VH-VL binders against q9vpl3. Designs and how they scored, part 49

Target 1, 224 residues: q9vpl3
Amino acid sequence: RGKINIQRPKAPHYERARVVAVTQPKYPELPKAKSCFKTRAERTQQQQENPYNEIIAREVRNWLDHSRLVAFFHLSSITADDIFRVRVQLHKQNLHLKSYGSKIIEQAVKNTRYEAIVPLFHSNHCIVFSPDPEKTAALLRIVRRVPQMVLLGGIVEETMLSRNQLVAYAQMPGLHAVQAQLVQTLSQAPGHLIQQLQAHQNSFVQVLDVHAKNQMNEETPKST
Key: E = the ipSAE of ESMFold2; O = the ipSAE of OpenDDE; V2 = 0.75 times the mean of E and O plus 0.25 times the DockQ between their complexes.

## First folded at step 1 (VH-VL)

Design f2 (framework fv_anetumab; at its last look DockQ between E and O 0.26; V2 from the best seeds 0.00; counts 0 for: pae E 7.3 > 2)
Fold by OpenDDE, second read of step 2:
Structure f2 (fold): chain C 224 residues (1-224), chain A 121 residues (1-121), chain B 111 residues (1-111)
Amino acid sequence: as target 1 above (224 residues)
Amino acid sequence: QVELVQSGAEVKKPGESLKISCKGSGYSFTDYWIGWVRQAPGKGLEWMGIIDPSDSYTRYSPSFQGQVTISADKSISTAYLQWSSLKASDTAMYYCARLQGYTSLEYFDYWGQGTLVTVSS
Amino acid sequence: DIALTQPASVSGSPGQSITISCTGTSSDVGGYNYVSWYQQHPGKAPKLMIYEVSNRPSGVSNRFSGSKSGNTASLTISGLQAEDEADYYCSSYDSSSTPYVFGGGTKLTVL
């Protein structure tokens, strides 16, 4: 009896194959694994019931309070891999990319000075935090490479900035340079002001002297 | 004034290698991305790829990925487009252009004069 | 992938106003905010005429204006002049996949 090659079983006889094909239990197609990706609706519902929402909200607030640079981005069809890459790049610059649900953000900023950011979170969004506002230029440079990240605005030094304002800020000379310029300008201002004030005073005195002289000349009776 | 000056016209045979150049002046070369655009004779504009001269980061159009190489030398404010092996179908005008956009790379604000590349047997 | 469709040709008489359309195939939610227009004369390099849908670069005539409605961006040229005869290309930044897409171009003839 020839050794049944278990590695290459001979195709069964046609009739047997037919019977086997018909008798093969049609296993119900395993329900297509509900894509582990919970629908947005499911995610939103789960977030509402999550006792950790408060903790996360506190975390968000903590980030907002301790960050001198906050940038808000819309995400357009970005892959997890792309996000990861960007995150790594940002992290190298001490920029922290975070993503939170809109409800969490709302909870976090409710009755705070940050409440105005809530409308920015109607879709897929991410936030970049940094303790260093000088990293704004670096942030913009990195995100320019990521077309899926659309800058919506940000907060710099506790000031809400539009997209354009944030861009303008990034183009400004470093804070130290600006501060140095300001100090220089301010140091020059008092001298100029004093000069101007003195000039005005001197002018007034001159005008008064002329007036006084004119009055004296009018009072001198022509002694004919 | 911002200006992009490209290298002169090229006449090549199929299979030959080619490298054309685009030199930027009148601005900080590393602050702006450079893009390459192809225009076949009588045809429209085709985006090929872009490069950040500051670190030579490059992105290609899917159609041109692996077909060309874009590079830059920031020390001389020059971007390059190169082929390892030209094809007849590579016959076209090639433009370099400066990309504008602070948060995104949105549009080409300055263009080179173009480099005509003719590939014929 | 976003495809931009332009009419192949448009014509107008001097002094008239003409409009060139650029229509995207997909609901370019957000992408159409980055529409730019380029003018190209024969044998010349393209020139930026409009960026971000409606903004004119310095040096571009105020006769050129841009707008968008839905998935269609439009370039309007008022007071058409002979010098306006050229090819016009729209372009869009695509944040979803391909970063840049050009339209097929429109030949404007001034009659």
Scores: ipSAE 0.379, ipTM 0.702, lowest interface PAE 1.4, mean pLDDT 85
Fold by ESMFold2, look of step 4:
Structure f2 (fold): chain C 224 residues (1-224), chain A 121 residues (1-121), chain B 111 residues (1-111)
Amino acid sequence: as target 1 above (224 residues)
Amino acid sequence: QVELVQSGAEVKKPGESLKISCKGSGYSFTDYWIGWVRQAPGKGLEWMGIIDPSDSYTRYSPSFQGQVTISADKSISTAYLQWSSLKASDTAMYYCARLQGYTSLEYFDYWGQGTLVTVSS
Amino acid sequence: DIALTQPASVSGSPGQSITISCTGTSSDVGGYNYVSWYQQHPGKAPKLMIYEVSNRPSGVSNRFSGSKSGNTASLTISGLQAEDEADYYCSSYDSSSTPYVFGGGTKLTVL
């Protein structure tokens, strides 16, 4: 249950610091007392990455905790210009494109139900985060023009969705439209409509659960 | 019922222009991409290109880039494949097909009946 | 533009099960679950039979099934019937080239 205000994370500043730290070469040529047990590259890389791994893992955890939409993609070969264009396009929709190492993701989701996402990062990847689950359709419209980004699945309102489930979610009417239709059905509920409502009972429960979660996570009414 | 209806067979001479059509019905035309696929006589299927009818965003196979023009008129739910100058090697069956899904990595769920284009001297 | 490899022909007797292979690389069939299969009778348009490796569209007989192992996808037709005689094409996403790659096609003959 977080109470911290996360409306405006400082992602650009942290991304610059992350890039600089990753690219810094740390290959000392001087021997150390225990150098025989590890390669020089393994030792320096392990030391350099371990402190940044913890910082970056906290960043990933913060994004996961405060994003109501998370989408996972495999990323095939793509030019820097093309990925930059995609990132700008996504950012206009409050969609934040990120990439992290498998160990960092493992640290970030350790002892959570999201540990199941770790195998998704076996290959080259990227992640899109957003506080706005209603932006799922906009995300998919942007990405469908980017064949190098292959959708694997996502998380919406703390629920893990497969690729097909996420696509189906994007096609559904907004929560407000579903709520309005349900109210109309209940107010016009002759015996035949009551039977039809019972046939859709699972969908109704899921809509109410999503709406209740939205109300609990925000102080203002949510009509999506 | 989803249908893709293509224009009729064409017999043309080399150097002539041609524009064939594919009209979609029974669904929201702008929600799905349309692809064009060539099949030379006795040969397999070749992807030519795809179009997003909502704004006419187009991608071509490298083999067909600059050889044909793909366009759409969303007001009449129609996609087009066009040659400015036909060659005898353009003799083939041409299919339009609907790309199912919200990503560029979809499959073709509905196909037009095909338009046979014959180019002979 | 890189074609997936299919056998040129396959034959079987009514009631038999047959399998058509579609071999690619790790950049397409092996790396992704975006394999589809199309049936084409002579003089007719292709019809989608399998999508996403193993999913069957509504209206397609459950005699048709799909699978994948490594870089090879397979279409299996059980209880072979005369109307199954057709050409079969596989298709896949291909990260190394265009996003769509077709196989060369397999002619299925029912003996």
Scores: ipSAE 0.049, ipTM 0.542, lowest interface PAE 7.3, mean pLDDT 75
Fold by ESMFold2-Fast, scan of step 1:
Structure f2 (fold): chain C 224 residues (1-224), chain A 121 residues (1-121), chain B 111 residues (1-111)
Amino acid sequence: as target 1 above (224 residues)
Amino acid sequence: QVELVQSGAEVKKPGESLKISCKGSGYSFTDYWIGWVRQAPGKGLEWMGIIDPSDSYTRYSPSFQGQVTISADKSISTAYLQWSSLKASDTAMYYCARLQGYTSLEYFDYWGQGTLVTVSS
Amino acid sequence: DIALTQPASVSGSPGQSITISCTGTSSDVGGYNYVSWYQQHPGKAPKLMIYEVSNRPSGVSNRFSGSKSGNTASLTISGLQAEDEADYYCSSYDSSSTPYVFGGGTKLTVL
């Protein structure tokens, strides 16, 4: 514990007033409970536990519970018309493209087996849901035409898969038994899967950080 | 074995039309996209565009949009690159290549031998 | 149009290791693990050497390796041989309006 010298000298009156304001409690004008809710921390908690967000979080949980295929994508800048056309094409294959805020995703998967996916949604993202895991190949064929959507990974039959594992699953059309065995085989080392998914997310975060800094600083002319 | 075979060299005059071909064999032609890549004499590789032979979906590089037409005939496993009116600046080697990648344009795994197109007066 | 930056030339001696850089932006090389490398001998079609940053196709020597750090991808050739003398091109997925882009190419000379 150390104290740093005052950078800019303060007038004696100001310094005294600041010390008194910090060390002496404010006289309560409202019931204590109402006064507590005036703090920034309490207001932030109330905002994050917004009832509307819980309704949407239940929708997300419903999609997760009723979908045997869930695919996670990073989403680059795309026009409303272009994303609408993608949604229509996906819907024809019983694939449902959804976008949710990161806080809603976190709220939806909190205390579930899928809580580990939260870091994937710190950047711009979208999710595709389907009750039919056989549609994985159709999903990837459609997404190849959408360069703004980049596959991060997914969940098939309640098992988390990396991008490469999901691609491998898509390449083996066949009986459900064979597909289920493949999923189990690909998921034998679950501890390493999260690292793979987070690596893609970290790459995208770095991209966004560099892009944002380049936009703020304009062109950085000379410095390798 | 997987093979892409392109049509033979062409010598044309400015203003003439031309259609060159790329025939795939040894794999399911409609399962992979075909890309066209241009290489001017002594220059590097330039991506021109791609086609999905299953439904003839095409996507072009902005530099080549409206300059060429890419098409495919899945019944004979052949992709095409076509000019309605050639320019001297179209002189180049043209490669077709099979696109690999499931979620985006990732890489070209097999390449045709190339078709040299010479446009001169 | 050439979007990715490569050195025009690189030279090495037999048995040496050399590295070729490929620099892009956060919308291509830096943003995704979709960097590939192609080798082209004079008068021949390009050949895929590396895909998805660091993977080798079957039939490609393990002397060729790929890596990426930030916005720069690198192709490293160890135990340099005379037959490695060729032009090398990097390429990447591009999340901007142009979905695929090549580098300007690097001429490798084995001295």
Scores: ipSAE 0.051, ipTM 0.553, lowest interface PAE 6.2, mean pLDDT 78
ESMFold2 (binder alone), look of step 4: mean pLDDT 90; pTM 0.928
OpenDDE, look of step 4: ipSAE 0.310; ipTM 0.686

Design f20 (framework fv_anetumab)
Fold by OpenDDE, second read of step 2:
Structure f20 (fold): chain C 224 residues (1-224), chain A 122 residues (1-122), chain B 111 residues (1-111)
Amino acid sequence: as target 1 above (224 residues)
Amino acid sequence: QVELVQSGAEVKKPGESLKISCKGSGYSFTDYWIGWVRQAPGKGLEWMGIIDPSDSYTRYSPSFQGQVTISADKSISTAYLQWSSLKASDTAMYYCARLSYDFGSGYYMDVWGQGTLVTVSS
Amino acid sequence: DIALTQPASVSGSPGQSITISCTGTSSDVGGYNYVSWYQQHPGKAPKLMIYEVSNRPSGVSNRFSGSKSGNTASLTISGLQAEDEADYYCSSYDSSSTPYVFGGGTKLTVL
């Protein structure tokens, strides 16, 4: 008696399949219980166009325009208290944590250079602003302690950066350090070039001297 | 020094028009919004409205919508609050305040004018 | 309309710590941590004491601190001094009808 493989029941014969399909009680689609949960869409629609959304949108734009560091975060199940704590920590570093509705963000960045950030704001999110791009490392240090804050990306010096790029940026030596290194490197280059040029010249002169000596030796008639 | 200087006290009769001023100095006037706040005698602070001097964008509190006009002249770093027809109930101290978005300081009304007392009496 | 509710009055003795509460209606206050506190002495313009719930402007005494729990923001004044006698107002963004709203104010008396 072949073990009925309950995990992969053989497809019933076509005729049986037809009978089963026809005899399957069409359970009346349970009236989709109007899930008391207003669909996200319905919640979003009922967001009465707050007459002041425009004010807030302008605020957002202002922050964007005056910030040299902007970081975008997803918030995962974070409490108000947790947000407050993080906010305080960030503030001590001159980092400003703000939260805005997605619609407000959309409105704020519409037809602006920041429009590309809109897709980042489909869920609960917050934004951290700073006038100082050097605070990126500090920001990341603080946020690492907050698992509910997930870095999505950011803007540094008017450049959009991915999460990975932002992390890399934070690890880079300060602009001044890099500049100093560059200057050092550039300052060393001419010295090497000069040395190489001088070496070639010296070699050439030596070769010429040898040739000249050889010619002089050939012209000295053996006074038999 | 950053400051807002308001025009002097006004004594008016009901039905008269009035325009009071708030002049900013010591900062870029167009970089900050200006709010107006009313305080009736012995009462609390009431938000009236806000203006962005850069483009004269204005919003009013519902209570003051249509009752007053807020404007600004960025060329002289001045904001205005005006009434077309004053009422006795308009008797109050009026303050202008700067809304700050400055990094390091946050978002707040950090600078206040000294206030303009408006008295409307028959 | 977002209403911020403050106690009408609070009193304390010199050296004590007092707290002034500012409670917003749940539907409106929950979204923005833009609570500010202002001190107003009689006949003077308001002065910003706390912004964004807990931040002190430069020049404000460290005796003043702000916090928020749920829909209630609190201003705490430690080491109460006679000069602290004033009216205190909380403010917040109003996401519904007005861009900004003030609390009713709290008169602080130093006993």
Scores: ipSAE 0.013, ipTM 0.516, lowest interface PAE 8.7, mean pLDDT 82
Fold by ESMFold2-Fast, scan of step 1:
Structure f20 (fold): chain C 224 residues (1-224), chain A 122 residues (1-122), chain B 111 residues (1-111)
Amino acid sequence: as target 1 above (224 residues)
Amino acid sequence: QVELVQSGAEVKKPGESLKISCKGSGYSFTDYWIGWVRQAPGKGLEWMGIIDPSDSYTRYSPSFQGQVTISADKSISTAYLQWSSLKASDTAMYYCARLSYDFGSGYYMDVWGQGTLVTVSS
Amino acid sequence: DIALTQPASVSGSPGQSITISCTGTSSDVGGYNYVSWYQQHPGKAPKLMIYEVSNRPSGVSNRFSGSKSGNTASLTISGLQAEDEADYYCSSYDSSSTPYVFGGGTKLTVL
């Protein structure tokens, strides 16, 4: 219920209502009495889910494209009440916690520069979106109380960041010049950054299979 | 220089109240959690509990829940451990420690206080 | 108290390598890369030696290394020196009840 008060970054209510109306199935209705007819016939779950999944994938793409901060988390077992409390705390800081299926995420990022994030969602996950990149510090402070949420990486100002790079960003002063310098530096090695994100995800997945050796190897320090 | 400085040794009788302190300096006190660790004479380390000084959120080990109170005053960068009524079994060395972590990836105690020896005897 | 399992004692000679084990469950050691190791000399506060399974703080000798396999974490000390004689404690994040749990401790003797 707390979600009802959220302002969307790009897809306002009128746009969503329009998209839903356009994508809803239009069926010829069975004739009944001359002044009435039966409502739309129910479809099988599989057929009804196909249009819904496409709409949600488009919605995810809008969140990714128009949020200046996106953070990816692995999510361990957590109760509905606990995740709701986290969602409320995040919402107070204009941080929007969402969970989507891997197939929906893949569809949303297909043929975009964010396609590299798909491997992050092969296990239980959630994503936090915000229009305010300065809220990264507030995000990490709130998530500090939620050990079930493990930071994997994120996107700031349309630039993919590893966990360590996102942490460094959170510790910077709220000065545009300092933040722009970090983003520019990170943009100079996109192939390496993508590898860092994928290695981090793979190492975390391996932790679930009780192998910890590779964590320090994921982030080799950049030599001067 | 990052350090935690604890209050001096205490000698008390059973039934007395006590409050010991742990003052942080050289860092932003509200950015780190403070943990309390007990070590009985000749025994190992026992986790007691933790406090987030930014909002006084506390969590206790089941063994110490209801036995002690952990608090903090962020205006003076000090955490506290308090007993309303001491027992002889509370005789121990008490350490405070700063909990550091890579964001979202776990906790470890990177800076330790020197310890406060509490002796409870009749 | 659900402490992590460590051997009570281990021993080695100067120049030798030794390993101290720390065994838990999937809710602590096995589930996360949040294992830390602490060294305590008699009468002194513990000192962080290893954090997040294998990371060394600045100032800790590279003779100390950490690893993990399954539910067991290990601290390895190579090139043993007399000053390594101390009590060693492992600690891990615990998802079930408390943010942290300690091992029972291991006394290292250098003969």
Scores: ipSAE 0.008, ipTM 0.489, lowest interface PAE 9.0, mean pLDDT 76

